# Designs tried in a protein design chat: VH-VL binders against o27280. Part 368

Target 1, 266 residues: o27280
Amino acid sequence: MDSMNVPEVLEIKRIVEESESVKTFIFSWDFRREVRPGQFVMVWDFRDEKPMSVSLIDPVRSEIGISIRRVGEFTDRVHGLSEGDLLGIRGPYGRGFELMGRDILLVGGGIGMAPLAALADEATARGMRVDALVAARTADELLFLDRLEAAGVNISTCTDDGSCGFKGFAHERLLTLEENHDMAAVCGPEPMMFQVMRILDERDVPAQLSLERYMKCAVGICGQCCLDDTGFRVCAEGPVFWSQELSRVREFGRYRRDPAGRRVPW

## First folded at step 15 (VH-VL)

Design ua27 (framework fv_marstacimab)
Fold by ESMFold2-Fast, scan of step 15:
Structure ua27 (fold): chain C 266 residues (1-266), chain A 119 residues (1-119), chain B 112 residues (1-112)
Amino acid sequence: as target 1 above (266 residues)
Amino acid sequence: EVQLLESGGGLVQPGGSLRLSCAASGFTFSSYYMSWVRQAPGKGLEWVSAISKSGGYTRYADSVKGRFTISRDNSKNTLYLQMNSLRAEDTAVYYCARLDDYYYGMDVWGQGTMVTVSS
Amino acid sequence: QSVLTQPPSVSGAPGQRVTISCTGSSSNIGADYDVHWYQQLPGTAPKLLIYGNSNRPSGVPDRFSGSKSGTSASLAITGLQAEDEADYYCQSYDRSLRGSHVFGGGTKLTVL
């Protein structure tokens, strides 16, 4: 177990530019240390360490990919790196997605498509039918469409401004999709996930949701990883939760907590 | 090699409670969905409950919903069924079964434990 | 009540062929969920005989075979032997029953 908590310094093998604000960093990986879709790693730039979801899992090429959106100082520094540069990686951590049945619906918003892209690869590899609803503010912010298409995924899109696909929010588009699935996986802004979860619950579709909340510590020693009603530690018991687990959490979809534990509305 | 072993059955009065256990060995328990299936004397098989790998998702047959609770402890390789408000109709052999997450078939079964609900 | 319908009994002589049917609906077998078959010898736990409509687990003889068409499935047993005398159950998944695993009522096979 200790070996998973020591950062391994890895060379950036390839960088894929997904959009103006998102890059995927690809590393060689020893798959004796298993990685599942929905898990995250701690990325260390030798100054700060931040959790990042794994977006590519490729045992054939012995590679993992980590997709990072530029949102602050740490991510700005990492985006400035080039192929051949080094990063520290430790993990993986957290519960991954669980698959069941023959068909799955993926609902992703923005960077939330990153862990779902890895899940799409696993689901298609095991013979599941995959439908993906990919949501973003504008067409230029839709992520992984080419990769999903190459994997044989059936894609629906929606944008807030109507620049690609359905004009509106993910949950509004979902209401126009009448197909039933054995399960769903959802990742994106918490208000989007809350609305999507309610629709899936009404349809009796079991769903897993990935909560990318503000976290200070991957090993769950920090109180910021806790959910309000249940005391769940996101990094220890999540980040992936079943909708059954989230249905009793009062804060889900209503407010979040900053580093000081203060309630902040969505 | 791969085995499931049930325990905790017995005679209980109507309205009583029992907790069944299923000890798993010979496979990575945390990588599988698990299920409980019962069979009343001389009758057919009836699915009772299922639980996801993490324990975060559970399903129940309508006949037991609200009375039975399925749970698991992956650190102990053990599956549980807490049975409350027992009725004569719950009298059956209870089997623990490993549930395939793709096919929804049950590929490994325990030997069963008898639960008799009677005065 | 069983959601999947099986004949309550079937019989055959040694060396003969028997077929056991399993009839479902559009919410289970007809919704493309797989059918699995279990053999239960007297006084024993059920054993998986066929999974995923037509696949045999290791150790199951090829004289047992499964098929699926529309809302129905069948288990065929050729070259009947005395030790095949058992109860046989089909099982599938039903989305309309809040996501339930459903068994047929069972078929008692008697080898004459």
Scores: ipSAE 0.747, ipTM 0.862, lowest interface PAE 1.1, mean pLDDT 88

Design ua28 (framework fv_marstacimab)
Fold by ESMFold2-Fast, scan of step 15:
Structure ua28 (fold): chain C 266 residues (1-266), chain A 119 residues (1-119), chain B 112 residues (1-112)
Amino acid sequence: as target 1 above (266 residues)
Amino acid sequence: EVQLLESGGGLVQPGGSLRLSCAASGFTFSSYYMSWVRQAPGKGLEWVSAISKSGGYTRYADSVKGRFTISRDNSKNTLYLQMNSLRAEDTAVYYCARLDDYYYGMDVWGQGTMVTVSS
Amino acid sequence: QSVLTQPPSVSGAPGQRVTISCTGSSSNIGADYDVHWYQQLPGTAPKLLIYGNSNRPSGVPDRFSGSKSGTSASLAITGLQAEDEADYYCQSYDRSLRGYWVFGGGTKLTVL
């Protein structure tokens, strides 16, 4: 089999504008190199390489999609590309989500819905009932609602400002939702994920959480991919962790590290 | 083709420790949740412990929680059960079983290994 | 004891039908978790006989069938044969036990 660590230069087949700041880039993919929801790839624009979560996995069409939020120089350059342009893709890397049971709750905040959208596709294809709680600051920052609806997902929304669905935070909305799920998957800002994990743990719902901070790191190069206490590196042992694993990490949801390595609160 | 083979059973005194192994072959071990089930002589089946595909999530029956530890090594296709603070009530044949992660059923079983806890 | 209740024994003659019940509660079978059945011949490991309430694995004859209604399930064996003499266990999943796998107490089938 061809090595998965060799970059492949792929043509951008389609670009989907998900929001003002998010685009999904779709490529033809050879599925002899397997990719699972929750994994990421290194995207190379022939100048810099950045890790990006896979947001679409479609073996029937032989396609993958990568959703990218515009936040800096690299992502600005990639957002300036058109269908037919080329990008280098290396991977996939990291461990993906594990599915169990008949019912799954997805809780996504902002761009965190990207890996969860791929998971929703796998879960629905498997015959699971999927409930998704999609959270954002405002209505125009809610992602993948049309795609989730088309897949048959039961959608609840919440926005901090009340512009769509429940007015409030994801964990506040979760308290009003059905408690009976075989598992949950969570991805979004770390403070949101911590609050959601706490509620799911109290309900005895096994949860997997994907740590967004790996998206700001090059694979194996930056300290931001390292978790305190357990010494986990997100890009090597994550980005997906079980809540049981994260409950052993005192840093999760409570503090982060500054450039000097000091603890700073969220 | 698809097989599970337990080993590591034996006679041990109360308060002792024992480590069971289960060697998997004929399937992609890392793609399955795994379980340990025991059966005391002349008694019924009792679920003991389960572990996720990655090993990141584990569950235990209340009767063994805090004393037994389930683990796996996907590079060696092997499931483990570390048994500490053994009691006479732990005397049983221990089976490893492959878990179906959709139905919550056990589709492949090993032949079992006997653990006897006796003074 | 067991969270799923089975009769301790059943008996039948060759060619007859026997039914083995498995009674659960609202936290397991009643919560729509499936029931699986295992056959254990004397001196052997259990073998999956029925999964997902009514599905047969490859190699299991159609004389064995499963059903589920409400908080209970049953295993039916038609055309009973001497080699069917074994212990039979139902198994489901119980949410109230923090997502634990639960077995019935087992039923000893004697073929007369």
Scores: ipSAE 0.693, ipTM 0.834, lowest interface PAE 1.4, mean pLDDT 87

Design ua29 (framework fv_marstacimab)
Fold by ESMFold2-Fast, scan of step 15:
Structure ua29 (fold): chain C 266 residues (1-266), chain A 119 residues (1-119), chain B 112 residues (1-112)
Amino acid sequence: as target 1 above (266 residues)
Amino acid sequence: EVQLLESGGGLVQPGGSLRLSCAASGFTFSSYYMSWVRQAPGKGLEWVSAISKSGGYTRYADSVKGRFTISRDNSKNTLYLQMNSLRAEDTAVYYCARLDDYYYGMDVWGQGTMVTVSS
Amino acid sequence: QSVLTQPPSVSGAPGQRVTISCTGSSSNIGADYDVHWYQQLPGTAPKLLIYGNSNRPSGVPDRFSGSKSGTSASLAITGLQAEDEADYYCQSYDRSLRGHWVFGGGTKLTVL
């Protein structure tokens, strides 16, 4: 077994309220344990444990940040915590993003902007030009705009209801953007990512996509990590995959699996 | 200490196949993009193929696309180039080279392995 | 045929200075991709000489220097020595070819 399998109890150093439903929890971190954008940690509230993407990586301050949306019992309890309270953290786990070329397009939907915000920091630090397409259902769900602006990112926004920026879906906005990028990174709802991937593949822009449902596979939890069920079952270390890997997977964007492992349409 | 060592070159007939290997040692192989570069006798360097750290992204020069396949096995610290449908113009010394992930230059090179396609 | 253009040959006497040019386009050097330089001695593999436009790897003498401006780069060699006789290649990255690593045609340096 790996020696990183036991949670460390860490103090919540700072909490940033990103929106009504999203908070970023900041912890001191020993960077002898390297953390890369796209990786996740297991967060333990002493009752239940959930995977969460790392949204801030700051070696200068020796801090990491974890952004959590309030969507259920576990996340509601964590949102009730205060600075000074304790959480168990173990990891990091999973395959992180890889950078290539001189410019990158980020396409994020909702909380999917969390791992992309960390990637934007790394890309800008490396001297890359960063364009971000930030999508949400409403203006109130757009995340990290101030942080991206502070990092020098060129931002486009898109909301389903038209309350901020382009009115429509991320893939519809992307069709109106004609600039080529050396690579793209995409994170958000799986149907959105599938549509965006198709456009980027047509334009021959290599893309990486972060699939949250594959985080549990990296820590050994059952069949939710399988990419498809035809011929051979591809159970690959996620959560980040290249579009070349996903373009051959029939399940991506069409089906998910319930707790019994049965296929359920999106 | 840091070393790349190619093998698998030789004489092959037009239309034949050959598989090159590159054994890496002295560094964390899985942390680097890798590439193949070739040089025809008396000619210049030509990039052939590149592969991402995970192996999930591959890129090919137009001259070899559809005929060559780059792959890697990070558990064995080995890079591969599968060459199919070989042509006389593929005759070259093939170098394995490590790609720097910040500058996208080639900072470590193997000694090369000669591939001769001739009838 | 080469994406980056270099003179096919340059020559100099011991102790002199030579400059090797590398000309690209707006899709590579002009798009602010770095230029790297490699030295290839006869019968040997290429060796990295300059990376990131102007940086020297450990062990490369300060007689070798690189620069970049606009769509072009240059390698300067001062205090020429007989052992500098080699082929020199520039290399960059090209976005218009969908992420191809591109080389110059090479320059044969003869030390007279």
Scores: ipSAE 0.637, ipTM 0.812, lowest interface PAE 1.4, mean pLDDT 87

Design ua3 (framework fv_marstacimab)
Fold by ESMFold2-Fast, scan of step 15:
Structure ua3 (fold): chain C 266 residues (1-266), chain A 119 residues (1-119), chain B 112 residues (1-112)
Amino acid sequence: as target 1 above (266 residues)
Amino acid sequence: EVQLLESGGGLVQPGGSLRLSCAASGFTFSSYYMSWVRQAPGKGLEWVSLISKSGGYTRYADSVKGRFTISRDNSKNTLYLQMNSLRAEDTAVYYCARLDDYYYGMDVWGQGTMVTVSS
Amino acid sequence: QSVLTQPPSVSGAPGQRVTISCTGSSSNIGADYDVHWYQQLPGTAPKLLIYGNSNRPSGVPDRFSGSKSGTSASLAITGLQAEDEADYYCQSYDRSLRGSWVFGGGTKLTVL
C-alpha cells in the first residue's frame, strides 16, 4: 500500500464454502499492517469496490479471510472466482471491537457472525469464556458453528423456523439466557441488534454493536455516514459502536432511509 | 520512555469544579483503556473512573457518578477528568493509570496531582 | 477496604520472608479475575509489582512473587531488604458492583 490508499492486488489462496450463499475468501497478509476483529476492507473486483468485514485473522499462517454473502451483481461476480484469481484489497478501515473482562457474549444474525467469528478467535486466545448466540432464518443459514465449536465457544442457536435450536428470534432466545457477562458483541440485522441492545442495557451488560449498512465511504471523510445529532460517522468512527454511544442515536433500530432520504420504520 | 503526566489539580471550594488532564507519551495511547485512581491523604487507593480505547464506554465509582466525567482525545494523547459539585471527601491525589485489557491491572501510573476541596 | 481485605501491617527482619494476604470473595478473585500488586514507596506514586496473579514486570526482583487460590491471593517477599519498606496494595475486579476495579486497604511493610 502507498500513501494514496491504493488497493493491493492479492491472489485468492483458499475459498471455504460456509453455506450455499456464503463463501470465505482467504488471502496472505502482511501483519505489519495490524488487523483487528470488527474492522473491514474494501474489496475491488476491477469494476466495483465494496466494504467487507474481516472474518478470519490468522497471524500464524499469515492469512486474513473475508466472508461474502451472495446478494447482488458484485457479490455474484466475486462468488464466481476460483483459487488463484485476483482481487484488490485495501484497508483495514474502521475501529475494531474492544475486549474487556473474562466473559463475553456474542450475538450474531446471518452474515453478522462473520466479524464475530474473528472476535471469538481473539477472545478464546486471550482465555476468555465465550458464549455465542447464533441466529438465522433456517438451520442452513447458521454460520461458523464448526469453527466456533473448534475454538471452544459455548454455542446456543435459534432459527425462525425451529430447524435448529430455539424456535424464534435472537432477542427471544436471549431472554431465556440468564448469565452474567462482562461484555457483549452484537452483529446482524439492525432490528435484531436494537432488541438485543435493549435487553443487555436492562441487564447492565456493556455491549458493542457493528453497524455495517453505512460502509460505502471507506476512509471516513464523507459526511454522508453521519448518525443523528451525535455527529457519528460509521466509516470514520465505526462500524463498531458501544451501546452507551448508540443509546443517544434516535434512528438506531427504529428507522432507515429509503432512496428519497425519508425515514422508514424497519 | 512510557510515561503519564497529570496536571490541573489545586484548591477549590465545595460545590466548585476542576478539570484534570493526563498527558501520555511513549506508547500508542489509543490502544489502551485508561483510568483515574485517587488516594485521600493517609488513606488507600480508590478507583474513580474508566474509559474505553475509543472513548465510547465509560464507568464511574458510585461515589462520583453524576458529578465526574471522564473523556479522552486520542489525537492529542490526553485523558481528562471533569470534576463538578466537588465535596470535601473528594480531597485526594488523583493518579492517571493505564489499564491492561488482558489482565485488568494498571501497569503505568502518573505521579499524581493534588486536589484539595475546602472552604 | 471491605471488598478486598489486607492486614494493615506486617514486619520482618532483613533476610526474612514475609507474606501479605489479600482476601476477596466469589464476585472478584473467586470469579477468576486476576490479582495485581502495587508497591508504593513513601511520597511516590504506586508502581506495578506483580500482575496477573504471578507475573513480574521487567526490573522487579525475583524476591517478589505472587499466588492465587480460591478467593484469596498472597504476595511473598523473600530476602527482605530495607528498601522494601513501603505500602503494598492488591487489586482485582468485582463483577457485583457493575464492574469495578477494587483495591485492598493496603499493608504497611516495616523492615526491622
Scores: ipSAE 0.711, ipTM 0.843, lowest interface PAE 1.0, mean pLDDT 88

Design ua30 (framework fv_marstacimab)
Fold by ESMFold2-Fast, scan of step 15:
Structure ua30 (fold): chain C 266 residues (1-266), chain A 119 residues (1-119), chain B 112 residues (1-112)
Amino acid sequence: as target 1 above (266 residues)
Amino acid sequence: EVQLLESGGGLVQPGGSLRLSCAASGFTFSSYYMSWVRQAPGKGLEWVSAISKSGGYTRYADSVKGRFTISRDNSKNTLYLQMNSLRAEDTAVYYCARLDDYYYGMDVWGQGTMVTVSS
Amino acid sequence: QSVLTQPPSVSGAPGQRVTISCTGSSSNIGADYDVHWYQQLPGTAPKLLIYGNSNRPSGVPDRFSGSKSGTSASLAITGLQAEDEADYYCQSYDRSLRGTWVFGGGTKLTVL
């Protein structure tokens, strides 16, 4: 948050094709500005600015990576860039994941695996056992499997269409997994996260969930971050929230807010 | 020097309330889970409550759940314990302790503040 | 409620070895959670003596050592000295009840 008004213009050092719709953009980074998994940066293409989760944190190489899914005009333009091109980066912003204990379950859906891939690196580096449930609509949308395997992560997969691993949704696969964990981290579509959170709560596993729509709260944009008329009290800044915080929020998993603050069903 | 200093203890009647504070110095307070541990006169240590780095996750011993509230203000480097519906059995020295998030151990302790619940 | 069990007292003469046991269950020490040991001198706050089963913080003499096996842990003190007279507590973590930090009942060490 200290660099909010001063974006750095950085050269795209490397681009990794994660899938047909997802690319990871890698930049040199000065780690005097600490960045942790779960935090995001504002990516500026010199016209528009959008929040993006940090998906790679590599102090040894002095690099960060930002994974971007192609979903609209801004992301289409960014996907058209090449190594050597420039982007403005502000941040990091938001609270990161808080690790506790010796084992962690990661549950990621689609692009939600991006911040969880960075978390997996941190968790393995500190000696934690990491189990990951990677979910997507189809096999081609499963992300970061090679990175997770290289990090020593124990991987389970599921796809809605059954094209890879378990056929079904993340929460259905989770019900077939009965291992206890000291904590869990969850990121993906909000309906998926709600179902996963409910199961983890029943198992007394404390969970943290990363909600993309709350990234804007950390930089003062509130339209899509308000959860009720009163909002959160302490720790209202996202995108990472504990399940204990989210269990008190009536709208989580049930509806969202449009830019005018009106309720919109999922 | 890493240090924790408790305050806010005192004499209170059954059913009353007290708020304890713990001032942290010499380390990055926001980077640690924190805990309250108590010790009744002549008795052993009993864990009371714990709070995550952000304050978004809290835990309580069954003996205090629903009566005590742990909170923190990272901008002031201060941990709090709001104690309501106090009982004679809550009489103890209350220690603030820093939690290690990997080992689940307590590496820094305050000097303690005495809470006496008596009529 | 899961509580770690320690003997209420242990005694030894100067120069001797004493051991203090800490017995848990399958939901704490038996679930591979680490055991930590604290020394409490009369009238003072507890001080971390051993963490992570067997590690010593800076300044703790190597006369103090910790070990863990199955559902139990032990603190060993060799070359016993008068200043070792204190209460000793083991502590672990219990994964039941949404996670709870659990202490042993404490052991009073008397140096004869």
Scores: ipSAE 0.696, ipTM 0.837, lowest interface PAE 1.5, mean pLDDT 88

Design ua31 (framework fv_marstacimab)
Fold by ESMFold2-Fast, scan of step 15:
Structure ua31 (fold): chain C 266 residues (1-266), chain A 119 residues (1-119), chain B 112 residues (1-112)
Amino acid sequence: as target 1 above (266 residues)
Amino acid sequence: EVQLLESGGGLVQPGGSLRLSCAASGFTFSSYYMSWVRQAPGKGLEWVSAISKSGGYTRYADSVKGRFTISRDNSKNTLYLQMNSLRAEDTAVYYCARLDDYYYGMDVWGQGTMVTVSS
Amino acid sequence: QSVLTQPPSVSGAPGQRVTISCTGSSSNIGADYDVHWYQQLPGTAPKLLIYGNSNRPSGVPDRFSGSKSGTSASLAITGLQAEDEADYYCQSYDRSLRGDWVFGGGTKLTVL
């Protein structure tokens, strides 16, 4: 029996306000259940359950953190909670990021920096050199800069409006960076990830990408997770996939699916 | 306790195919990158292929690209090497080796399985 | 042709010291990738002897030590014993070869 499917009701120990729209909820965690960067948990507010990436993994303090962007009814309710309130947590689920070597490039867009912040902690703890390219629409939407700096990460920023760092998109900034890396991890809007993946593939840098829409597939829900119309199921164990896997998915970066399964352009 | 055991070697004609297996025991197989390393009779070690923990990333030596395919089944704790279009130069003992994802080293080795390609 | 260069052979008498060199380039050892050493006794599989330039796995005697400087590494064996007679291989990683694991050509140690 898979005991990870049993939800635990946990007390919100601490809340960190990351931005106007993002909060990190911190819980005590029993690390007999291993959690790795890139994995997610199901968060239950006793009405609805939604998948959320783990953004903090701290075995020394026995804590995990879950960063949530306010974007709908469920997240609005969760954002209204206070320290001491209760949430149901089950998991972890899904494939985590894999590390190899001495250096890594992280490329994050918006809330996509959340799972990458946890990865940065793991990478720096084992002595890897970490470079992070943090992208957002505006300076106010850049996330985890203080945490990344505290971890010893080398940070580059870019914003669409030019309010902080390079003015432009993540892939445009990446083209101006000539450093090579043993591997890369990418998380953010799918069009951004597709452009970044192309550049990294051309540079022969193995990359891992986290696709939010595959989180439900990892818990056995087959909704929008299958993208391969040629018959091969590439979404069975997401959300993290290697660029080698995603290069075989025809619709990656080109279009998405609505709840009825219809193609919608990015 | 920690063991890797190769099988599937044998005699095959040039142009033929062969599939090697490596059975892992005594450790959490799904937590490690894995590799194949070969050694021709009387020659040195040559890295052949590597595979990530999930199986989603693979690397090949130039000498085997397009001919060999590395794969794994984490539910069976087994690593595979599918060898196609075999050449006399592929004759070697093939070792299964566990990769360390920090040092880029190989800390556990199997006993090897002999592949002979001759006409 | 090996990317890492080792002498084909080295010899010493019991009790003596011997050093085996491993010479790389700026794309491997010179790029701060670690060097690992493997011992292969006749008719057996290779066994990890030194990892991460200078670390000994459990069970490896203090007589074996590793070091790294610039684009080269060396394995030192002191107090040579008959059972040290084996082939020794260095191994590193090379970014310029699309991230390949690379071995030295191997050094046959003969204990006279």
Scores: ipSAE 0.693, ipTM 0.841, lowest interface PAE 1.5, mean pLDDT 88

Design ua32 (framework fv_marstacimab)
Fold by ESMFold2-Fast, scan of step 15:
Structure ua32 (fold): chain C 266 residues (1-266), chain A 119 residues (1-119), chain B 112 residues (1-112)
Amino acid sequence: as target 1 above (266 residues)
Amino acid sequence: EVQLLESGGGLVQPGGSLRLSCAASGFTFSSYYMSWVRQAPGKGLEWVSAISKSGGYTRYADSVKGRFTISRDNSKNTLYLQMNSLRAEDTAVYYCARLDDYYYGMDVWGQGTMVTVSS
Amino acid sequence: QSVLTQPPSVSGAPGQRVTISCTGSSSNIGADYDVHWYQQLPGTAPKLLIYGNSNRPSGVPDRFSGSKSGTSASLAITGLQAEDEADYYCQSYDRSLRGVWVFGGGTKLTVL
């Protein structure tokens, strides 16, 4: 019986360069510890520990993948590693995505496409029809397009600068898509997710959204991780939430919290 | 083996409240969507409510929306239906049923619990 | 009124074949949502008889079969037996009603 709180030192089996700023690190994994799309692991470089979403779940090859964007000192160090180097992995943690029905819409922004790529694999393997709206600031920041295409996913793209697909934001592109779905899954910047959620709610499409900024709280590292007026505990319920749950949370899309726990507008 | 057992039914006056429970055993309760289905005396089956695996998504038939609340406690393997503002037309046997999230079918049913709304 | 339409009754003699129809619309059966069939013996809870249009759960005799075409489905019972006397319900899912589970009105099968 493995504990989810026991870190395991794993060898980096393979590294995939997804973009200039994103790499996927692939490890052998014992699937007696089940991993579901939407869950995360704590990645330890023997100096610091950070939460990272699982972006590849492959029980046939006994592999998991973790996609990491270069944004600071920890991620710079991890990006400097090579195949054969070691990292500590603890987990998985958090509530994963739940599937429902025969067709699903995925809406991913930037690195938020990482957990959705794992979900696309599961949905496709289950026989669901998968439509993905992949959004980024520029064409070279669109992630997982080849992998999604190989999985049989129907792909739409949009970029802020118009360098690939629709010129504009994810929610603007979604307004031009009229197809009905049994459910949706959304991951990306919180303002994008809020606007997408509003459109899906209007269309009465049940959606799940991943609040990755609170993943650290799901492992009990900080006590400041509660969403405000509902007493909603992201540490227990997150990072994945149904839109029905988030519609009752005053902070979602409106406020964030600083290190002291004070509300700060987006 | 795999079993669902309802309880909490009884006689209640119009405008009253009842809470039904459904105890699950023999399977991983937290891995399934769950549902309540009712049947009025001498009538057909009517779907009442459904709840996701986590409890974060719920759906209700129009006839009960705003009056009934479905919930679950995965740590206790128990499904609930809180029924408020009961009407004579809510009189029925209430069944707990396990939902398949792909086929949208119900593969395991409880024995039912009778709710009678009468003065 | 039921969203799925079944005949209120059907009858047959032992050994005969009977068919129970279930008629839907473009928002349910016609939208490629599966049809499931339930058998309800007097005084008992419903039991899943057919799921996913044509699949039988373990323990259901092969005398029971399901099929689906367009906006309709059918349950066929061959070699009819006295113990098949029961109420039969079809069930599907309807997306036009904001995603709801829908049952047919039920069919009383009488074995003559």
Scores: ipSAE 0.728, ipTM 0.850, lowest interface PAE 1.3, mean pLDDT 88

